# VHH binders against Methionine aminopeptidase (map), part 2

Target 1, 301 residues: Methionine aminopeptidase (map), of Saccharolobus solfataricus (p95963)
Amino acid sequence: MTEDELNKLLLAGKIAAKARDEVSLDVKASAKVLDICEEVESIIIENKAFPSFPCNISINSEAAHYSPTINDEKRIPEGAVVKLDLGAHIDGFISDTAITISLDSRYQRLLDASKTALEAAITNFKAGLSIGEIGRVIEKVIRAQGYKPIRNLGGHLIRRYELHAGVFIPNVYERGLGVIQSDSVYAIEPFATDGGGEVVEGKSITIYSLKNPNIKGLSSRENELIDFIYTRFNYLPFSERWLKEFSTNVDELRNNIKNLVKKGALRGYPILIEIKKGVVSQFEHTVIVKGDSIIVSTKSL

## First folded at step 4 (VHH; framework vhh_7d4b_2)

Design x10P (from g01 with L106P)
Fold by ESMFold2-Fast, scan of step 4:
Structure x10P (fold): chain B 301 residues (1-301), chain A 121 residues (1-121)
Amino acid sequence: as target 1 above (301 residues)
Amino acid sequence: QVQLVESGGGVVQPGRSLRLSCAASGFTFSYYDMGWYRQAPGKQRELVASISSSGGSTNYADSVKGRFTISRDNSKNTMYLQMNSLKPEDTAVYYCAAGRYYEWGPSYDYWGQGTQVTVSS
């Protein structure tokens, strides 16, 4: 990677960490999820970056893929275990990070399990190591604390304008995943649960991305929306909240999105829920592998 | 070394049944979500049915609900699709897929070569 590219990755990481650390203090019972995520996204934009994906707020057995909708009324429940998952990019150079906040002290060990697993994974992360060995480290730490890792979730290789660039970083030991490459960027994201240790898709969809911009038979307005999305977000995930400049008619916007998903132009991301409705904890950092060094771009200051 | 091998396709009359099998090797089968996709001539590939890594959750396309049943045997590294009350509209190449969830997933990372199912009178 060039020095300019590295500097953009580091700055994106710093901005995401700032937003995460500041806004996590506002995660309290009765707080509106919309207010929390709009604050995250505004901090990122004020610091001259863009969100790399919509702020996710996942509660209790929800593991991923809930972002607030336009005029969302959802509030943080009493005693909730909340995953705050966010990222920033500068010119497509991406950071991705998550923290779990518990409003119920009984879940502190569950949080410690995924947090300690992340720390152990980073300590062992180096170019040339088998990727499956990171999964072994994560699994060992989480199971030693009496919880299950979520085996069908994991981290990922990140490339410019690509949140997931085709390499999976597992939360359990797995062979055949290749080796950690130098001059590369990875998200490492252990998930721990008191449930069954796997997620399934729910029915709610609040996050979308461009899948195919060249679908035939679209209306002029649908093609305008596709062009708007491609220009603003590339193939990165987006929220309906970010389309207000395209249309102020919420119902028309939602109908257009639904139709474009049905036609295969957009991908929807269903919420991911623990299979036994177990509580889920997650911590995540973006790491840059540069020669023999590992740089945690999303580390707290 | 990762392989997914479909079998059980063929030519049948409407109203008959077929059972498709997908034999997996080269990875830890019990860690992966599995699915059946199909593609008819001139159409896009579509998800038919999926099953979670433990077998505890299944999902079906509306067009096949009540007629098809997906199952898996983790001890045999095999996934099945029981196809009942077959219709001409079910004619397609059927593909086995293995995947996992990650942020902005799920993703199907491994694909079989496909098996032809033809329903004609």
Scores: ipSAE 0.214, ipTM 0.601, lowest interface PAE 4.6, mean pLDDT 91

Design x10T (from g01 with L106T)
Fold by ESMFold2-Fast, scan of step 4:
Structure x10T (fold): chain B 301 residues (1-301), chain A 121 residues (1-121)
Amino acid sequence: as target 1 above (301 residues)
Amino acid sequence: QVQLVESGGGVVQPGRSLRLSCAASGFTFSYYDMGWYRQAPGKQRELVASISSSGGSTNYADSVKGRFTISRDNSKNTMYLQMNSLKPEDTAVYYCAAGRYYEWGTSYDYWGQGTQVTVSS
């Protein structure tokens, strides 16, 4: 890792933490999810970074992958448990962070479960440790509070312009996942639930990424959209809300996106829902491993 | 040592049935989502059916809905694909795959070597 690369990672983390901490105060019953996520993304851009993925607002049994759509009217329900998940990048050097806000005091222990699991995971995080041992730590903390970890979600290795770089950080013990490496960046993200401990795909898709820019047989307009996406977002996830400069015609955008997903040029990310519709909590930090040092880039200021 | 081993392929006439099996070893099978993919000559690999780690959720390609059924037995570390009313268009190499569901839909994937299914007419 060069000093320039480290400085960009640290700044991306600081910007994401600022957006997270400031906007979390606006998470209230009746607030529009669109307003919350546009504020997150605006803070990131005003600080001269770009969102590394669209702001996610996941409510109650939704674990991940809901980002507001164009003109989204969705509002936060009374008593909601809300996951606010966001990230920033500078030249592709990525940060990724999340917090849970509960509007219902009955869920405080559920929030504490994933929050303390994240703290324990970071405390035990070091180069040379088996990745599965982090899962053991997370699982033990969550289960001790009377909840289940979500076993098919977890943290991940981050590389430049790669949000998920092929290494999984589990929320349960697992062998064969490799060893934590120095000069590497990881997201650590415990999920806890009062449900079954597994997510399934819902039907809604609000987040996309470029999968294959070299598909043959595309129209000229489809190729123009692919070029726009690659230029602005590379292979990082994006929202239809970020395509307004390409077209102000919402129906055109949605038809082009649908066709490109069908043809394999784009990937869609379905909303992820707890299998028994249990309530989900999540906390997440980005951790930089440099020699023997562990740096939490997304820590509060 | 991670392995996925497919079996049950073969040559059948249209309208007949085959059952494919995928035996898994070397990892915690019950933690992984499983799927069947196929690749026909001159075509790209496509998802046929998938099943969640608990078996509580299944998904099918439109071309096989109502004809194919995916299932799993976590006690035996085995996944199955029951293929009914087979058509010549189902002719392909069928691959077993195991994946962990990530927040961004990226999985750490294991793949079998494939088993040939030929529907001759």
Scores: ipSAE 0.108, ipTM 0.500, lowest interface PAE 4.3, mean pLDDT 91

Design x10V (from g01 with L106V)
Fold by ESMFold2-Fast, scan of step 4:
Structure x10V (fold): chain B 301 residues (1-301), chain A 121 residues (1-121)
Amino acid sequence: as target 1 above (301 residues)
Amino acid sequence: QVQLVESGGGVVQPGRSLRLSCAASGFTFSYYDMGWYRQAPGKQRELVASISSSGGSTNYADSVKGRFTISRDNSKNTMYLQMNSLKPEDTAVYYCAAGRYYEWGVSYDYWGQGTQVTVSS
């Protein structure tokens, strides 16, 4: 890792933490999810970075993969447990962070479970340690508080323009996942639930990424959209809200996106929902491993 | 050493049944989502059926709904595909896959070598 690369990772982390900490104060009953996520993304852009993925705002049993749509009217319900998941990048050097806000005091222990699991995971994070041992730590902390970790979600290795670079950081003990590497960047993201401890795909899709830019048989307009996406987002996830410069016709955009997903040019990310509709909490930081140093790039100031 | 080993393929006449098995080793099977993919000559690989790590959720391609049933036995580290009312269009190499949900969808990290299913009269 060069010093220039490290500086970009650190700055992306600070910008994401700033947006997270400032906008989390606006998560209140009746607030529009669109306003919350547009504020997150505006803070990131104002600070001369780009979102590494669309702001996710997931409520109650939703664990991940809801980003507001164009003209989204959805509002935060009374008593909601809200996951705010966001990230920034500078030239593809990525940060990824999440916080849970509860508007219902009955869920404070559920939030504490994933929050303290994240803290314990970071404390134990070291180059050369088996990745499965981090899962052991997370699982023990969450279960000790009377909740289940979500087994089929977890953290991940991050590389330049690769949000998930093929290494999984589990929320339960698991063997065979390799060892933590020096000069590497990881997201650590415990999920805790009062449900079954597993997510399934729902029907709503609001987040997309480029899957195959070389699909044959596309129209001229479809190829222009693929080029627009690659140029601005690379292979990183994006929202239809970010395509306004390509077209202001919402129906045209949605039809083109749907067709490109069907043809295999784009990937859609269905909302992830707890299998028993249990309430989900999540906390997440990006961690940089540099020699013997462990740096939490997304920590609050 | 992670391994997925398929068995149960073969040649059958239309309307017959086959049961495919996938034996897994080298990882914690009960933590992985499992799926069956197939690839016919000259066509793209497609997902046929998937099953969640607990077995509580299943998904099927429209072309096989009502004919195929996916199941798993976590105590035996094995996944199955029961294939009923087979059609010539089901002729393909069938691949066992193991994967996990990520924030950005299911990644199938481990793949078997494939088993040939031929449906011919």
Scores: ipSAE 0.216, ipTM 0.598, lowest interface PAE 4.0, mean pLDDT 91

Design x10Y (from g01 with L106Y)
Fold by ESMFold2-Fast, scan of step 4:
Structure x10Y (fold): chain B 301 residues (1-301), chain A 121 residues (1-121)
Amino acid sequence: as target 1 above (301 residues)
Amino acid sequence: QVQLVESGGGVVQPGRSLRLSCAASGFTFSYYDMGWYRQAPGKQRELVASISSSGGSTNYADSVKGRFTISRDNSKNTMYLQMNSLKPEDTAVYYCAAGRYYEWGYSYDYWGQGTQVTVSS
């Protein structure tokens, strides 16, 4: 990677960490999830970056993939365990980070499990190490604290304008995943639960990305929407909330999005829920591997 | 090397049964969700049945619910589809797939080459 590319990655990390740390203080019972995520996204934009994906607020047994919708009325419940997951990019150079906030002191050990696992994973992270060994480290830490890692969820290789670039960083030992590469960027994201240790898809979809812009048989309006999406977001995930400049008619937007997912032009990301409805905790950092150096771009200042 | 190998397909009369097997190697089978997909000529590929990595959750297409049963044996790295009361509409190539949930999506990482099931009178 060039020095200019590294500087963009570091700045994207700093901006995401700032938004995460400031907005996490507003996560409280009765707060609207829409207000929280709009604040996150506003801080990122005010600092001259763009969200790399829509702010996610996942509550209790939800592990991932809830972003508030247009005019969303959802509120944080009393005693909730809340995952705040966000990222920034500068010219496609991406950061991705998450923390868990508990409004119920009974879950502090669950939070400590995934947080300590992230710290242990970063300590052991180096070029040339088998990726599966990071999963072994994470699993050992989480299980030692009496919880299960979520085995079918994990971190990922990041490339320019590619949030998940085809390499999986597991939360359990797994063979055949390759080795950590130098001049590479990874998200490391342990998930811990008091449930069964795997997620299943829910029916709700609130996050989308461009999958295939060249589908035949689209209407003129559908093609205009595809062009708008590509121009604004590339292949990065987006929210219907970010399409207001294209149309103020919410029903039109939602019908077009559903039709484009059905036709294979867009990918939808279903909400992921713990299989036994166990509570989920998550912590995540973006890590830059440069020679012998491991740089946590999303660490607090 | 990662492989998924299907077996158990064939030609049967309506109302009969077949059991498909999918033998997995080269990855940690017990960590992957598994599924059976099918594709008939000129039709879209469709999910028939899926099973979670632990075997604790299963899902079925409405067209096969009550007739097909998916199961897995993690000690043998094998997934099964028991197909009862077969109908001509079940005629298709059946594919074994192994998939993961990622933070940014669900994908089937590995696919078998498929096995033909033909139901004809």
Scores: ipSAE 0.145, ipTM 0.542, lowest interface PAE 4.3, mean pLDDT 92

Design x11E (from g01 with S107E)
Fold by ESMFold2-Fast, scan of step 4:
Structure x11E (fold): chain B 301 residues (1-301), chain A 121 residues (1-121)
Amino acid sequence: as target 1 above (301 residues)
Amino acid sequence: QVQLVESGGGVVQPGRSLRLSCAASGFTFSYYDMGWYRQAPGKQRELVASISSSGGSTNYADSVKGRFTISRDNSKNTMYLQMNSLKPEDTAVYYCAAGRYYEWGLEYDYWGQGTQVTVSS
């Protein structure tokens, strides 16, 4: 890892943490999810970075993958448990972070479970340690609070323009996952629930990424959209909201996206929901491993 | 070493049944979502069926709903695909896959070598 690369990772982390901490104060009953995510994304852009993925607002039993749509009217319910998940990048050097905000004091212990699990995971994080041992730490902390970790979700290795670089950081003990590497960047993201401890895919899709830009049989308009996407987002996830400059016709955009997913040019990311519809909490930081140093790039100032 | 090994493929007449098995080793099978993919000659690989890590949730491609059943036995580290009322268009190489939800969706990290299913005559 070069000093220039490290500096970009640190700055991306700082910008994401700023957006997270400022916008979390606006998470209130009746607030529009669209307003919250547009504020997150605008702070990132104003600070000369780009969102590494669309702002996610996942409510109650939703664990991940809801980003507001164009003209989204969805509002935060009374008593909601809200996961705010966001990230920034500078030249593809990525940060990724999340917090849970509860509007219902009865869920404070559920939030503490995933938050203290993240803190414990970071404390134990070092090059050469078995990745499964991080899962052991996370599981122990969450279960001690009377909750279940979500076992089929976890953190991940991050590389330049690559949000998931082929290494899984579990939320439960698991053998055979390899060891933490120096000169590497990881997202650590404990999920805790009062449900079954497993997510399943719902039917709603609001987040997409480029999968294959060289599909045969596309219309001229579909090829123009693919070129627009690649130029602006590379292979990183994007929202239909970020395609306004390509077309202001919402029906055209949605039909083109739907067709490109069907043809295999785009990937859609279904919303993830706890299997028993249990409430989910999540906290997440991006961690840089450099020799003996563990740097939390997304920590609050 | 992680391995997924498919078995149960073969040549079968239309309307008959086959049961595919996928034997998993080298990872904690009960923590992974599992899926069956297939790839027919000259076509893209497609998801046929998937099953959650506990077995509590399943989904199927529209083309196989009502004919195929996915199941798993976590005590035996094995996943199955029961294929009934087979049609010539089911002819493909069938792959088992094991995956996790990273933050941005289900990623199938581990793949089998594939088993050929031919529906003819």
Scores: ipSAE 0.359, ipTM 0.691, lowest interface PAE 3.3, mean pLDDT 92

Design x11G (from g01 with S107G)
Fold by ESMFold2-Fast, scan of step 4:
Structure x11G (fold): chain B 301 residues (1-301), chain A 121 residues (1-121)
Amino acid sequence: as target 1 above (301 residues)
Amino acid sequence: QVQLVESGGGVVQPGRSLRLSCAASGFTFSYYDMGWYRQAPGKQRELVASISSSGGSTNYADSVKGRFTISRDNSKNTMYLQMNSLKPEDTAVYYCAAGRYYEWGLGYDYWGQGTQVTVSS
């Protein structure tokens, strides 16, 4: 990792932490999810970065992959447990972070479970350690508090313009995942639940990414949209809200996106929901491994 | 060493049944989502069916729904695909895959070498 690359990673982390910490204070009953995520994304852009993915705002049993749509009217319910998951990038150097806010004091222990697991995982994180041992640490902390970790979600290796780069950081002990590498960037993201400890895909898709820009047989307009997407987002996830410069016709945008997913040009990310509809908590930091140093790029300022 | 080994393919007449098996070793099988993919000559590889790590959730391609059943036995590190009412268009190489949800989607980390299924009269 060069000093310039490290500086960009640190700045992306700082900007994401700023947006997370400021906007989390606005997570209240009746607040519009659209307003919350547009504020997150606005802070990132005002600070000369770009969102590394659309702001995710997931409520109760939703674990991940809901970003507000154009003119979204959804409001935060009374007593909700809300996951706010966001990230920034500078020239493809990525940060990824999440916090859970509970509007119901009965879930404080559930929040503490994933938060304390994240702290324990970071304390134990070092080059040369088996990745499965991080899962062991996370699992022990969450189970000790009477909850289940979510087995099929976890952290991931991050590379430039690549939000997850093929290495999984588990929330349970697992063998065969390799070892933590120096000069590497990881997201660590414990999920805890009072449900079954597993997510399934729901029907709703609000987040997309470019999968194959070279599909043949597309219309001129479809190829223009692919070029627009690649130029602005590369292979990073994007929201339909970010396509307003391409078209202000919502029906046209949605039809084009649906057709491009069907043709294999775009990937859709279905919402992830706890299998038994249990409430989910999550905390997440991006960590940079540089020799013997572990740097939490998304720590509070 | 990670291995996924498919078995149970063969040549059958339309309307018959086959059961495919995928034997897994070298990783913690019970923590992985599993799936069956197929690839016919001249066509892209496509998902046929998937099953969650616990077996509590399954998903099927529209073309096989009601005819195929996916299951797993975590005590034996084995996944199955029961294929009923086979049609000529089911002819393909069938691959088993082991993967997981990440934030940002399901990826398949491990793949078998494939087993041929031919449905012809």
Scores: ipSAE 0.252, ipTM 0.624, lowest interface PAE 3.7, mean pLDDT 92

Design x11P (from g01 with S107P)
Fold by ESMFold2-Fast, scan of step 4:
Structure x11P (fold): chain B 301 residues (1-301), chain A 121 residues (1-121)
Amino acid sequence: as target 1 above (301 residues)
Amino acid sequence: QVQLVESGGGVVQPGRSLRLSCAASGFTFSYYDMGWYRQAPGKQRELVASISSSGGSTNYADSVKGRFTISRDNSKNTMYLQMNSLKPEDTAVYYCAAGRYYEWGLPYDYWGQGTQVTVSS
């Protein structure tokens, strides 16, 4: 990792933390999810970065993968437990962070479970440690507070323009995942629930990424959309909201996206929902491993 | 070394049954969602059935609902597909897949080499 690369990672982390901390104060009953995520994304862009993925707002039993759509009218319910998950990048150097806000005091213990698990994971994070041992730490902390970790979600290795670079950081003990590497960037993201401890796919898809830009048999308009996506987002996840410069016709845009997913050019990310409809909490930081140093790029100032 | 090994494919007459097995090694099987995909000649690979890591949730393609049953035995690191009332349209290479839901990652991390199922008179 060069000093220029490290500086970009640190700045992306600071910008994401700023957006997270400022906008979390606006998460209130009846607030529009669209307004919240547009504010997050606006702060990132105003600070000379780009979102590394669309702002996610996941409510109650939703764990991940909901970003507001064009003209989305969804509002935060009374008493909601809200996961705000966001990230920034500078020239592909990525940050990824999340916080849970509870509008219902009955869920404070559930929030504490994933928050303290994240803190414990970071404290134990070091080059050469088995990745599965981080899962052991997370599981122990969450279960000690009377909740279940979500076992089929977890953190991930991050590389330039790769939000998930093929290494999984578990929320339970697991063998065979390798060791934490120096000169590497990881997201650590404990999920806790009062439900069954796993997620399933829902039917809603609001987030996409480029999967294969070389599919044959596409229309000229479909190829233009793929070129637009690659130029602006590379292989990073994107929202239909970010395609307004390509087309102002929402129906045309949605039909093109649907067809490109069907043809295998785009990946869709279905919403992830707790299997028993249990409430989910999540906290997440990006950590940079540099020699013997562990740097939390997304920490609050 | 991660491996998924399919077995149980073959040639069978319409209306008969076949059971596919997928033996997994090299990872903690009980933590992975599993699925069966198939690819017929000239068609895209499609999901046939999936099963959650615990076995508590299953999903089926509309074309196989009521005829196929997916199951898993976490103590044996094995997933199964019971295929009843087979039709010529079920002819395909069947792939075992293992994955997990993680943010921004692939739905399935590991794939078997496939097993041929031919339903023919």
Scores: ipSAE 0.247, ipTM 0.629, lowest interface PAE 3.8, mean pLDDT 92

Design x11Q (from g01 with S107Q)
Fold by ESMFold2-Fast, scan of step 4:
Structure x11Q (fold): chain B 301 residues (1-301), chain A 121 residues (1-121)
Amino acid sequence: as target 1 above (301 residues)
Amino acid sequence: QVQLVESGGGVVQPGRSLRLSCAASGFTFSYYDMGWYRQAPGKQRELVASISSSGGSTNYADSVKGRFTISRDNSKNTMYLQMNSLKPEDTAVYYCAAGRYYEWGLQYDYWGQGTQVTVSS
């Protein structure tokens, strides 16, 4: 890792933390999800970065993957437990962070479970440690508070323009995942639930990424859209909201996206829902491992 | 060493049944979502059926819905695909896959070598 690369990672982390901390104060019953995520994304852009993925607002049993659509009317319900998940990048150097806000005091202990698990994971995070041992730490903390960790969802290694670079950071003990490497960037993201401890895919898809830009048999318009996507987002996840400069016709845009997913040019990401419809809490930080120390790039300050 | 080993393929006439098995070793099987994919010559690999890590949720491709049943036995580290009312268009190499959710969706990290299913007279 060069000093230039480190500086970009640190700046991306600070910008994401700023957006997270300021906008979390606006998460209230009846607020539009669209307004919340547009505010997050605006703060990131105003600070000379780009969103590394669309702002996610996941409510109650939704764990991940809801980003508002064009003209989205969805509102935060009364008593909701809301996961705000966002990230920034500078030239592909990525930050990734999440916080849970509860509008229902009954769920404070559930929030404390994943928050304390994240703190414990960070305290134990060092080069040379088995990755599975981080899962053991997270699992112990969450279960001690009377909740289940989500087993099939976890953190990940981050590389330039690669949000998930092939190394999984578990929320339960698991052998065979390798060791934490120096000069590497990881997202650590405990999920706790009062449900079954497993996510499944729902039917709603609001987030996409480029999968294969070289599919044969596409129309000229479809090829233009692929080029637009690659130029602006690379292989990072994107929202239909970010394609307004390509087309102002929402129906045309959605039809093109649907066709490109069907043809294998784009990937869609279904929402992730707790299997028993249990309430989910999540906290997440990006951690930079350097020699014998770690830096939490997304910490508040 | 992570391994997924498929078995149960073969040649069968239309309307008959086959049961595929996938034996897993070298990882904690019960933590992984599992899937069956297939690939026919000249076509892209497609998801046939998937099952959640606990076995509590299953999904099927429209082309096989009502004919195929996916199941798993976490105590035996094994996943199954019961294939009924087989059609010539089911002819393909069938692959076992194990995956989990990274932040951005289900990623299949481990794949078997495949088993051939041929539906022909």
Scores: ipSAE 0.260, ipTM 0.639, lowest interface PAE 4.0, mean pLDDT 92

Design x12A (from g01 with Y108A)
Fold by ESMFold2-Fast, scan of step 4:
Structure x12A (fold): chain B 301 residues (1-301), chain A 121 residues (1-121)
Amino acid sequence: as target 1 above (301 residues)
Amino acid sequence: QVQLVESGGGVVQPGRSLRLSCAASGFTFSYYDMGWYRQAPGKQRELVASISSSGGSTNYADSVKGRFTISRDNSKNTMYLQMNSLKPEDTAVYYCAAGRYYEWGLSADYWGQGTQVTVSS
């Protein structure tokens, strides 16, 4: 990793942490999800970065992959447990972070479970350690609080313009995942639940990414949309809200997106829901491994 | 070392059935979401069926829904695909994959070498 690359990673982390910490204070009953995520994204842009993916707001049994849609009217319910998940990038150098806010004091122990698991994981994180041992640490902490880790979610290796670079950081002990590498960037993201400990895909899709720009048989307009997406977002996830410069006709835009997903040009990310509809908590940091040093790029300022 | 080994492929007439098996070793099978992908010559690889780590959730491509059934036995580290009412358009190499149920379909971390299924007279 060069000094310039490291500086971009650190700045992206600082910007994401700033947006997370400031906007988390606005997570209240009746607040519009759209307003919250537009504020997150505006802070990132004002600070000379870009969102690395659309701001996610996942409520109660939703674990991940809800971003508000164009003119979204969804409001935070009374007593909600809200996951605010966001990230920034500078020239493709990515940060990724999440916090859970509970509007119901009965869930504080559930939040403490995933938060303490993240802290324990970071404390034990070092080059040369088996990745499965981080899962062991996370699982032990979450289960000690009386909750289940979500087994099929976890952190990931991050590379430039690549949010999920193929190495999985588990929330339970797992063999065969390799060792933590020096000169690498990881997201560590424990999920805890009072449910079954597994997520399933729902029907709703609000987040997309470019999958294959070279699909044959596309219309001229469809190819223009693909070029727009690649130019502005590369292969990073995006929201329909970010396509306003391409088209102001919401129905046409949604039809084009749906068609491109069907043809395999775009990937849609279905909302992820706890299998037993249990409440989910999550905390997440981006960690840079550099020799013997562990740098939490998304730590609070 | 991680291994996924497919078996059960072959040549079969339209309307017949085949059962594919995928034997897994070298990782904690019960922690992984599993799937069957297929690829016909000149076509993009497609996910045809997936199953959650516990077996509690399944997903199918529209083209196979109602005809194919995915299942798993975590005690045997094995995943299955029961393929009924086979059609010529089901002809492809079928790949076993292990990964996360994290995206549109699963993000495959490990792949088998594939098994050929041919549906013809």
Scores: ipSAE 0.059, ipTM 0.496, lowest interface PAE 5.6, mean pLDDT 90

